# VHH binders against Putative glutamate--cysteine ligase 2: the designs that were tried, part 19

Target 1, 372 residues: Putative glutamate--cysteine ligase 2, of Gloeobacter violaceus (q7ni89)
Amino acid sequence: MTIPFQSSTAPTLGVEMELQIIDPATGNLTPRGPELVTFCEEHPEVGLVVKPELVQATIEINTGICKDVAQVERDLTTQLTLLRSVCRERGVSFLSAGTHPFARWRERRYTQTPRYRALVDKHVWTARRMQIYGLHVHVGMPDGDTAIQVINQITQYAPMLLALSANSPFWEGDDTGLDSCRTKVFENLSSAGLPFRFENWEGYENLINVLLETGSIGSQREIWWDIRPHSDFGTIEVRICDATRTLAEVLALTALVQCLAVYFRRLYENGEEIRLLHPGIIRENKWRACRWGLEGELIDPLTLKGVPTRKLIEQTVGEMQSLAAELGCSAYLAAIPAILASGNGATRQRRIYSQSRSLVAVVADLEAGLAT
Key: E = the ipSAE of ESMFold2; O = the ipSAE of OpenDDE; V2 = 0.75 times the mean of E and O plus 0.25 times the DockQ between their complexes.

## First folded at step 5 (VHH)

Design s08 (from p09 with K98R S101T E104D G105S Y106W; framework vhh_7pa5_2)
Fold by ESMFold2-Fast, scan of step 5:
Structure s08 (fold): chain B 372 residues (1-372), chain A 121 residues (1-121)
Amino acid sequence: as target 1 above (372 residues)
Amino acid sequence: QVQLVESGGGMVQPGGSLRLSCAASGFTFGSYAMSWVRRAPGKGPEWVSTINSGGGSTSYADSVKGRFTISRDNAKNTLYLQMNSLKPEDTALYYCARYRTPYDSWTFDYWGQGTQVTVSS
């Protein structure tokens, strides 16, 4: 069957932030998400919109369809400010990170839904450990063929986005040795990881139709690839990023994703050819980004030689300068050098832990990241 | 623009029946699993039932299993919920929802206004 793609002629943006609700006295997750959702739905005059989640200690805030990064900033700033007030009045707080540093999966409360039951039935042990949190960025595309071509190109840059966003070095109280253990937990699911390369939308349709017909997925939404097309929104959806500690990091990543999407869309529209990396090289780069974040080396797409991850990011950001000016996101993209200088979220979490010897202190620092 | 419009609710006595409908537009209906979710006053959302994109696989909450039947007509972009042997505890607003993956923000997206079901003597 055909899968129609809803067109977006402009490179519009949508951002989804998954947030962890915590008890500020202990720093542990608290199952008060449903309470916050109910309050917001019963008090629309407050203007705060949070989405209900399967894990009761999790909520999601979303932007509307935004024309540029500045509108994303306005939407998220408004929602975060309101959320801080509502949470403070209720004696709870929240944070953003790819995992919780010490929360244990056996202690979590899950709403019994078809989503959770289907996941447990199919993936058993791996599904029961899905306490991971991300940042999702949508960019509008004019059609499915363009979306597929842009995804093919951006997938080569997914390791770079992972290295910048990594914010999950701890799992159930242990230092995993990874900058992003979130991505490895996620990859335990059969439909997760780097997307397959397709020639066009028809190639994507053929795979999805087989998976739907065989009962392997209930919908296109069960394709949890690091970057996937979203036919109903008319977007590509970049899912590789860990949930980052601060709004500034969210906006910097959003700016970079929009620039990359527009850059590769224009190359495709102009009939320009660019080299695609072997999938094995992209997979190796994703591992390197996961393991060492910004401190490692990635294989350069142009030279096929190892180069410092920081240098490759600097080069990519440099190439995006004129496009960022055109899209009005130069100020947001300019935050990336600060991330390179200071390190990613994983580096920060390990630094706080080394100074305090307390994962409660790590949680407090993460919480402070969205406090202002 | 994605739109889901629920209908078919009303007041019914315990043991009665109602058939809910959901008219979907603005997306490729046949490509999505669909769910019914309900919300009683002062409570969070409770999942009721899901049907896969092709209609061949269904699942139900234990509280409604054997009493409710979910179905779909992909040619008409319509989702149905046949509710039999209704109980007072089934009183709620019933929402039609697109199934979302666990990692796709762990939410049901594109809920309509809902249709009110009230079961009382």
Scores: ipSAE 0.000, ipTM 0.155, lowest interface PAE 18.5, mean pLDDT 84

Design s09 (from p09 with T50Y S57K T107E; framework vhh_7pa5_2)
Fold by ESMFold2-Fast, scan of step 5:
Structure s09 (fold): chain B 372 residues (1-372), chain A 121 residues (1-121)
Amino acid sequence: as target 1 above (372 residues)
Amino acid sequence: QVQLVESGGGMVQPGGSLRLSCAASGFTFGSYAMSWVRRAPGKGPEWVSYINSGGGKTSYADSVKGRFTISRDNAKNTLYLQMNSLKPEDTALYYCAKYRSPYEGYEFDYWGQGTQVTVSS
């Protein structure tokens, strides 16, 4: 069967932030997500829109359809301000990070929807360890063929986005040695990880139809690739990024993703040659980004030589300057050099821990990132 | 049972000083690292200062370095925080917190009830 793709002719943006609900007295996760969702459903006049997630201590806030990064900033600022008010009234708080530094997966409660029950039933052991949190960026595409071609190209940059966003060095109280243990936990699901390459939308449809007809997935929403098409919204959805500590980091990543998506869309629409790196090299780069974040080397797509990750990011940001000016996101993209200088979220979390010897202090610092 | 009782808070003008105390009972005080943590209204906990079990190693949040001094008297089971050059931004409820031992993890396993510090301008 054909899967219709809802056209988005402009490169519109949508951003989803997965947030951890915490008890401010202890810093531990608290299963208060369903309560917040119910409040929002019962009080639409507040204007806060919260979606439930698999783990009850997790909620998701979303933008509407935004024309540019500045509108994403306005939407997220509004939603975060409303969420802070609602949480304060209920004696809870929230933070953004790829994992919780010390919460234990065995003590989590799961949202009891048909979709999430099916996920737990299918993946059992692996699903019960999905105490992980991401940042998702949608960019509008005019059709499915364009979406597939843009995904093929942006997948080569997924390791770079992971290195910038990495914010999950701790798991159940232990330093994992990884800058993003989130991505390795996520890869345990059957339809997670780097996307497959397709020639066109028909190739994607053929795979999805087989998975639907065999009962392997209930919907396209159960394809948790690091980058996937979203036919209902008419977008590509970049899912590789860890949830970052601050809104400034969310906006910088959103700007970079929009620039990359528009850049590769234009190459495709102009009939220009498509450069594709071997999937094995992308997989190696994803491991390097996961393990060392900004400190390591990535394999340069052009030279096929190891290059410092920071240098490759700086080069990519430099190449996007004129496009960022055209898209109105130069100021947001300009935040990336500061991230390169200071280190990513994993670097910051390890620094706070080395100073305090306390993972509660790490949680407090993460919470402070969204407190204003 | 573990008990932590903070005292020494109050109202002070900007540039002033306060000394906070935390009386500990129900555990071997000298065997555990301790911290001070603060909470401003509507905000989450902010770690302020750390001291190891023997008192020889301390660390401070960047916002308080050079102004606050953490110390302990293991004979009296008491933790202290000397706060100098206080700023309006230091207004918060201050808690002493007991760390789990390094063998049990570095999270806090007990917090006191807190003592209020208000820096007026």
Scores: ipSAE 0.000, ipTM 0.284, lowest interface PAE 17.6, mean pLDDT 85

Design s10 (framework vhh_7b18_3)
Fold by ESMFold2-Fast, scan of step 5:
Structure s10 (fold): chain B 372 residues (1-372), chain A 120 residues (1-120)
Amino acid sequence: as target 1 above (372 residues)
Amino acid sequence: QVQLVETGGGLVQPGGSLRLSCAASGFTFGSYAMGWARQVPGKGLEWVSYISSGGSTEYQDSVKGRFTISRDNAKSTVYLQMNSLKPEDTAVYYCAKYRSPYEGYTFDYWGQGTQVTVSS
């Protein structure tokens, strides 16, 4: 069956932030997310719009369809301000990070039946590990063929986006040794990880139709690739990024994603020869970004030699300067050098822990990132 | 587009029974787990019941033995049979679709809810 693609001629933006609801007295996750979702559904006059997530201490805020990064900033600032007010009135708080530093799966299920916990443990092993949180960036595409070609190119940059966004070094109170343990937890799922390469939209349709017809997926929404097409919105959706501590990091990553998407769209539309890196090298770079974040080396797609991750990011950002000026996002892209200088979220979390010896202090620092 | 439409709520006396129905559309109904949750006045949202695509069921302790969840895949409908109703069962009841296990064990869509009032 043909899958229709809704056209988005302009490179419009949509951003989704997954947020963790916490008890400020303990710093632990609290199952108050569903209560907040219900309040927002019953009180549309408040203007706070959230995605339901009943059984986890999470809430998702989303922008509308934005023309540029400045509009993304306005939308997210409005939603975060409203969320702060609603949470303050209820004695809860929230934070953004790829994982919670010390929350355990059993905390969510303490209010559930013993039989429910047994069912999930026995039949849905993955559910125990799905306390992970991401940042999703949509960019408008004119058609499915263009979306597929842009995804093929941006996939080569997924490791760089992961290194910049990594914000999940702790899991259930333990330092994992990874800058993003979120991405490794996510990769244990079927249909997750780096996307497959397709020549065109028809190739994508053929795979999705087989998976739908065999009952392997119920919809395209169950393809959890790091970067995927979204036919209903007419976008590509970049899902590789950990949820970052601050709005400034969200906006910097959104600016870089928009620049990359437009850059590769224009190469394709102009019929320019596009070089694709071997999938094995992209997988190796994703591992390197996951393990060492900004501190390691990535394999340079031009020379096929290891180079400092920071240097490769600096080069990429430099190449995007003219396009960022054209798209009106230069100020947001300019935040990336500060991230490179200070380190990513994982570096910050480990620094706070080394100074305080307290994961509660790490949570407090994460919460402070969105507190004002 | 996914839609969940609840019906069957109403006013009932303590000890009475009601059957809630949820008509689903916009997804392959038989491939997903379904559930019910309720918003009790003065309390937060509370999970009530679960049914897998294969028909396995789970219940919150306070409703075990009184409530029964079932599904009809041919009609794309999930049901909640509520017996021996108590005043504390008074709530807005929501039908919910579970997410793919690929994104964890959460609901991704809820209906608009249906009011159940237990009072003499």
Scores: ipSAE 0.000, ipTM 0.135, lowest interface PAE 18.0, mean pLDDT 84

Design s11 (from y04 with T99R R102K; framework vhh_7yz9_2; at its last look DockQ between E and O 0.01; V2 from the best seeds 0.00; counts 0 for: pae E 20.4 > 2, placed apart)
Fold by OpenDDE, look of step 6:
Structure s11 (fold): chain B 372 residues (1-372), chain A 121 residues (1-121)
Amino acid sequence: as target 1 above (372 residues)
Amino acid sequence: QWQLVESGGGLVQAGGSLRLSCTASGFTFSDYAMGWYRQTAGNEREWVAFITSGGSTTYADSVKGRFTISRDNAKNTVYLQMNSLKPEDTAVYYCAKGRYSKEYYWGMDVWGQGTPVTVSS
């Protein structure tokens, strides 16, 4: 069947934040998500919309369709402010990170809707451990073919985005040795990981149709690639990033994603020849980003040599400066150098732990990230 | 050696007032946030009020406007002034110490034994 792609003429933005709900008494995750969702539904005058997730200790907030990163900032700032108030009044708090430092997946409560029950039934152990939290950035695309071409290109930059955003070193109280253990947990899902390459939208449709017809998936929503098309929204969705500690990081990453998306869109529209890095190299780079974050090396897509991750990111950010100015997101992109200098979220979490020898202290530090 | 001792609980009629006290020992009281929780039998302990080391306060919706949390660092004591009490406020009230001195976190690590509050109709 034909899968229609809703057209977006501008590179509009949509951002999704998956947030952890924590009990202030313990610092642990608390299954208070449904309560927050219900409250917001019953009190529309508050002007806050919160979405449930598989794990009840998780909520999701989403922007509307934003024309630029500044609008994303305004939208999320408002929502976070409201959420902070709502949570505080109910004796809970929230934070943003790829994982919780010490929460145990066996203790998680799951949303009991038919959809989520089916999901857990299908994916069983791999779904039960999905106490992970990501940042999702949507960028509007004019058509499916363009979306596919942009995805093919931007996937090569996914490792850099991961390295920048990595914020999940701990799993159930243990330092995993990874900057993003979230990605490794997520990859256990059959439909997760780096996206496959397609020649065009029709190629994508063909795969999706087979998966639907065979009962492999019930909808495109069950495709959990690091980057995927969203035909209903008319966007590409970049999902590779861990949930970051601060809104500034969210906005910086959003800016970078927008720049990359627009850059590659323009190349395609101009009929320029586009080089594609071998998928095996991208896979390796994703691993390196996962493992070492900003402190490692990535294989340079141009030279095919190992280079410091920070240098590649600096170079990429530099290349996007003119476009960022055009898109009005220079100020947000400008936050990336500071991230490179101080380290990613994983580095910060480990630093806090090394100083305090307390994972609760790590939670406290994470919580502070969205407190302002 | 860290200890919290609550006092001031008792029986009060609806509309009445009580003042709970919690005296701390074994730690530098002024460095830590303090909080009040309450619990009824068979239910989870619920947060009531919080005061940072700097004196910033926040309240649960259910008690906002009626309860006031305060602290006297010289006496190592945190207070909960409860006005306009309702039968729904009947519970064991617990004092708690914040885990850290940071203003932005309420994590608790020390609890009192609790003081019972009964509000009659």
Scores: ipSAE 0.000, ipTM 0.302, lowest interface PAE 10.8, mean pLDDT 92
Fold by ESMFold2, look of step 6:
Structure s11 (fold): chain B 372 residues (1-372), chain A 121 residues (1-121)
Amino acid sequence: as target 1 above (372 residues)
Amino acid sequence: QWQLVESGGGLVQAGGSLRLSCTASGFTFSDYAMGWYRQTAGNEREWVAFITSGGSTTYADSVKGRFTISRDNAKNTVYLQMNSLKPEDTAVYYCAKGRYSKEYYWGMDVWGQGTPVTVSS
């Protein structure tokens, strides 16, 4: 069957932040997400929109359809301001990170809707471990064929995006040795991981139809690839990033994703030759980003040699400068050099733990990242 | 493809009543929040009323107590009952659909063509 793609003529943006609800007295996750969702549903005049997640201590906030990163900043600032107020009134707080440093997944309470019950019934142990949090960026696409081509190209940059955003070094009180253990937890789901490469939209439709016909998925919404098309919104959705500590990091990653999406859209529209890195090399680069974050090397598609991850990111950002100026996001993209200098969230969390020997101190610092 | 079609507008004397209707087609109407907006020439559209998929309602201060939003999911229709009309209520009234399934007021993504309402003194 055909899967209509809703056209977005401009490279519009949507951003979704998954957030952890914590008890400020202990720093532990608290299952107060459903309370917040119910309040927002009953009081739409407040203007805060939160979405539930499988774990009751998790919520999601999102932007509307934004024309540029400046509007993304306005939308998220408004939502975060409202969320702070609602949380203060209820004696809870929130933070952004790829995992909670010490909370235990076996102690989590899960949302009891039919949707989430079906998810747990299907994925069992792998779903029950989903105490992880991401940053998702949508970019508007004119049609499905363009969306697929842009996904094929941006997938090659997913390791850089992961390295910049990695913010999950701890799992249940233990240093995992990874910069993003969220990545490994997420990959336990059957429909997660790097997307498959398709020739065009018809190729994507063919796979999705087989998965629907065989009952392997109930809808396209059950595809949790690191980058996927979103036919109803007319977008591509980049899902590889950990939830970062600060809004500045969210905006920097959003700017980079928009620049990359527009760059490759234009190459496709102009009939330009585009080199594709072997999928096995992309998988290795994702592992390298997951393991070492900014401190490692990625395999350079031009030379097929290891090159410092920081250097490849610097080169990519440099190549995007003219496009960023055109799209009005230069100021946001300019935050990436600061991330490279200071390290990603995993570097920061480990530094604080090394100095304090306290994961409660790590949580307090994460909480401060979204404070205003 | 979502379509929203407003009807029920017209000319009415101050103190009178009108009921606006907005019929939706294409998608699962009952899963979405719906709203009414109005617009005078040269101004941005102004929010009037909002109804969630679950039936909870909110109103702009300027219409609270005079206007009532309701929905009939079996007919894919949202209504705006407008009582005690004032000349200041003169505008083109638009129906709108919430952006995401079972989400609230933030971000309307489908709009009707509009139905003009004129309230004479």
Scores: ipSAE 0.000, ipTM 0.136, lowest interface PAE 20.4, mean pLDDT 86
Fold by ESMFold2-Fast, scan of step 5:
Structure s11 (fold): chain B 372 residues (1-372), chain A 121 residues (1-121)
Amino acid sequence: as target 1 above (372 residues)
Amino acid sequence: QWQLVESGGGLVQAGGSLRLSCTASGFTFSDYAMGWYRQTAGNEREWVAFITSGGSTTYADSVKGRFTISRDNAKNTVYLQMNSLKPEDTAVYYCAKGRYSKEYYWGMDVWGQGTPVTVSS
């Protein structure tokens, strides 16, 4: 079966933020997502669009199709402002982080749609632990073949995005030792983790058709790879990033993702040499980013030598400067040096905990990140 | 089988310029990325500049804006134009070709004795 790909000539953007709904009195997750979804569906005049997620304490907000990062900023600012108002009226709050620092998976309630019921039935123990939250960035592609080639290349840089975005050091009240325990929890699903390499769109179609025909997946939406094609939107979707504390971090990551996608698309279109790293090297870098975030070393995709993670990110951002100017996102990309200087979300959460000895204080700090 | 021959090194005063050349033989030069590396006594070999088969370039932060890598596929030659040279650019410069095994990239192969560059203060 042919899977049609909706083309986009321009590198348009779409951003999805998975958010945690909390009880401000306790700082714990509260299963009020369905209430918020129902309100927004019954009141379209409010202009807030909230999507349900597997866990009832989770919602997703999305941009429309955006021309550039500035439009992403405008869309997300509008949605976040409306969400703050709706939540305040209901006596709940929200935050963005890859995990909740102390919420217990056994206390979670699950959204009762056929899709999510099937997910829990299939993945059982694993699905019940999907108390995790990501940032998803879509970039428009002209066709499926281009999407596959760009995914092959950008996957080699996914560990840098993970290191920058890592914001999940705590799990059920314990410091995991990882900057992103989210990514390890997520990898336990059967169709999660780093994507497979395909030569072209037909190779991807062949795998998806086998999985559909055998009942292994109900749709392409059950392929939760760190980077995947999205045929209905005509995009590649970068899913490796933890949900970050602030909008500024979301916009910086969106800028970097757009630059990388356009950079690799142009290499492919120009018939340039394609440097594919062995999957084992990419997997090792993903582990290093997960474990140490911005600290330690990644294997440089160019030299294949260990280099400080910060230095590799600085080098990559430097290479993107001209393209960022062309795409109008230089100001957003310029936020990355501040992240490198201050540390990622995991570094911040550990700092707040070390100062306060309170995970409730960590939650309060995360909540403050989206308060304005 | 294949060969890389570096040339153009020498002694130059700070603020001066040098152009290094690397001529390739024994492989289809236009199919491969090329790079320049340098090494100072007691230090690891460091990457300086890279050029893809299609001509896209990247540079180490220490040389960006001062060095330019280019290629001439008709002459099977890669060049490194070094401007505004500093004493810290003093090193032996090596030319390298991208290494591939089946579908995977395995870094750069460095060959030859290199070409010494000395920048006086």
Scores: ipSAE 0.331, ipTM 0.725, lowest interface PAE 3.1, mean pLDDT 89
ESMFold2 (binder alone), look of step 6: mean pLDDT 83; pTM 0.852

Design s12 (from y04 with T99R M108F V110Y; framework vhh_7yz9_2)
Fold by ESMFold2-Fast, scan of step 5:
Structure s12 (fold): chain B 372 residues (1-372), chain A 121 residues (1-121)
Amino acid sequence: as target 1 above (372 residues)
Amino acid sequence: QWQLVESGGGLVQAGGSLRLSCTASGFTFSDYAMGWYRQTAGNEREWVAFITSGGSTTYADSVKGRFTISRDNAKNTVYLQMNSLKPEDTAVYYCAKGRYSREYYWGFDYWGQGTPVTVSS
C-alpha cells in the first residue's frame, strides 16, 4: 500500500506541549484534564484548544501551522494565557516537566477512550507507568524521501536535544540519578526509542504496511519513535525532548530543530555525502544525555571523538548562525548559551531541592516557569 | 498537497437557507475532525460548527438550532446546512481540517479559500 506524504515546500513548524495539571494547595497531580477538555470542546469560541492524554492529569496544547519560530511564540503565548485564565477560575494550575517529582503512578486515573483503552490493554504494566510529558516539534518536508533522509541525520543529534531539554530527575519522590528518567520510562513501550534507518520512503512504507496488515498497530500514530515522519502533516516530528520548564526553552529547542532540519534537507537536496553514525554510537550518546544531561561527553557525529556535551552544543549552535539568520530565529537560538550556563531543567530541579529539601518547592518552581 | 474546496455560498434573503459544501482531498478524510469558521471584514475568524471523526457535533451559540454540520465520508465532503439566515450571518465562510486524526476537536487549520455568504434585508 502506498502511504501518501503531504508536501510542505517551506520548513513550517508545529509544536505540542504536554502539561501537568496540579492542585496548587498540595502540588500533586489532579485528574481535572477531562473537565478542561470538555469545557474547551463545548466553548471553542474561547479559542483555547486542549486535548486529553492517557493520564487524566495531563493535557496537551498545540500551535497551528507556523511559518517561523516567532509565530510559534505567538500561538503558544495565546494558548498559555487562555489556559492560565481557565485554570485560575477552576482553582487548579499547571506546569511543564518530563515527570512529576513526587506523584505516584498508582494514584493515576486513565482517560477512557477506545484509543487509550487499547494502549493499556496492549502494554499493560508499561502503560500504567506512563506519567511522562514531552515536547514535540514538527518541521515541514517536501516529500517522504526527504523526510527519511533528514530523520536519519537529526537522529544523530537527538542526544544533544535530550541533554538540553532534560527535565525529569525525580520519580515518585526519589532522585533517579538520571537527568531524564522520562526517556527510560518511555523506552518500555514496544515501538519507542531511536527510529530505524531507512534508505527512502518506500522502506518506511514497507515496515508500516507489515505492522498494519498484521494488526500490530492501528495507525502510524502507534510508532512512538524519538523522531518519526508524519505523512498526514508532511512533517518530521521530533519527540525526544522532555517537556521544559519555560516557554523560552521551548522556543530555543524549536529554533535548533528547525535549523537542523533545514541544514540536513539542504545537504540531501545538494547531493552531498551523508555521514551516518553507527546505531550503537547514537544509542550510547542517548544514554549519556539521559544519565548526565549537559555534563560529561557525547561522541561527536562529525569527528567520532568524545567531546564535552556543552562544547558540542556550542559548536552546533555556532554552525547554525547563518541559517538561523535566514530563518528569522537568531534571537531564539541565542537563548541556548543561557541554558548551557545555568544548566538544564534537571540541574535546576536538583538545585531547588538541595536548597529547600522539599519536592513541593520543586513543583512550585516548575509552576512559576509558565506563570508569566 | 491537501485541498479544501468550498462551494454553495451566495446571496440569500433573511429567513432563507443555504447549504455549504467542502470537498477534501489529499488526506484520509474519515480520520479527521472538520469544521466551519466565518470572518467579517475587520474582525477575527470565529468558529461556527465542528464535527469529529466519530460524528459528534457542536455549534456556536449564535447558530445553535439554525445550522447543522454533517459529513459524508464516502464523498470526502463536510456540509453546513444554514436555515433561518439573518443579516448578521453575512461573512466569508471557511472550511477547516483538524491537525491530527482524533475522535474529538482539538485544533483546526484553514486551507480552504472561503465562500462568501450575503444575507440581505
Scores: ipSAE 0.000, ipTM 0.129, lowest interface PAE 21.7, mean pLDDT 84

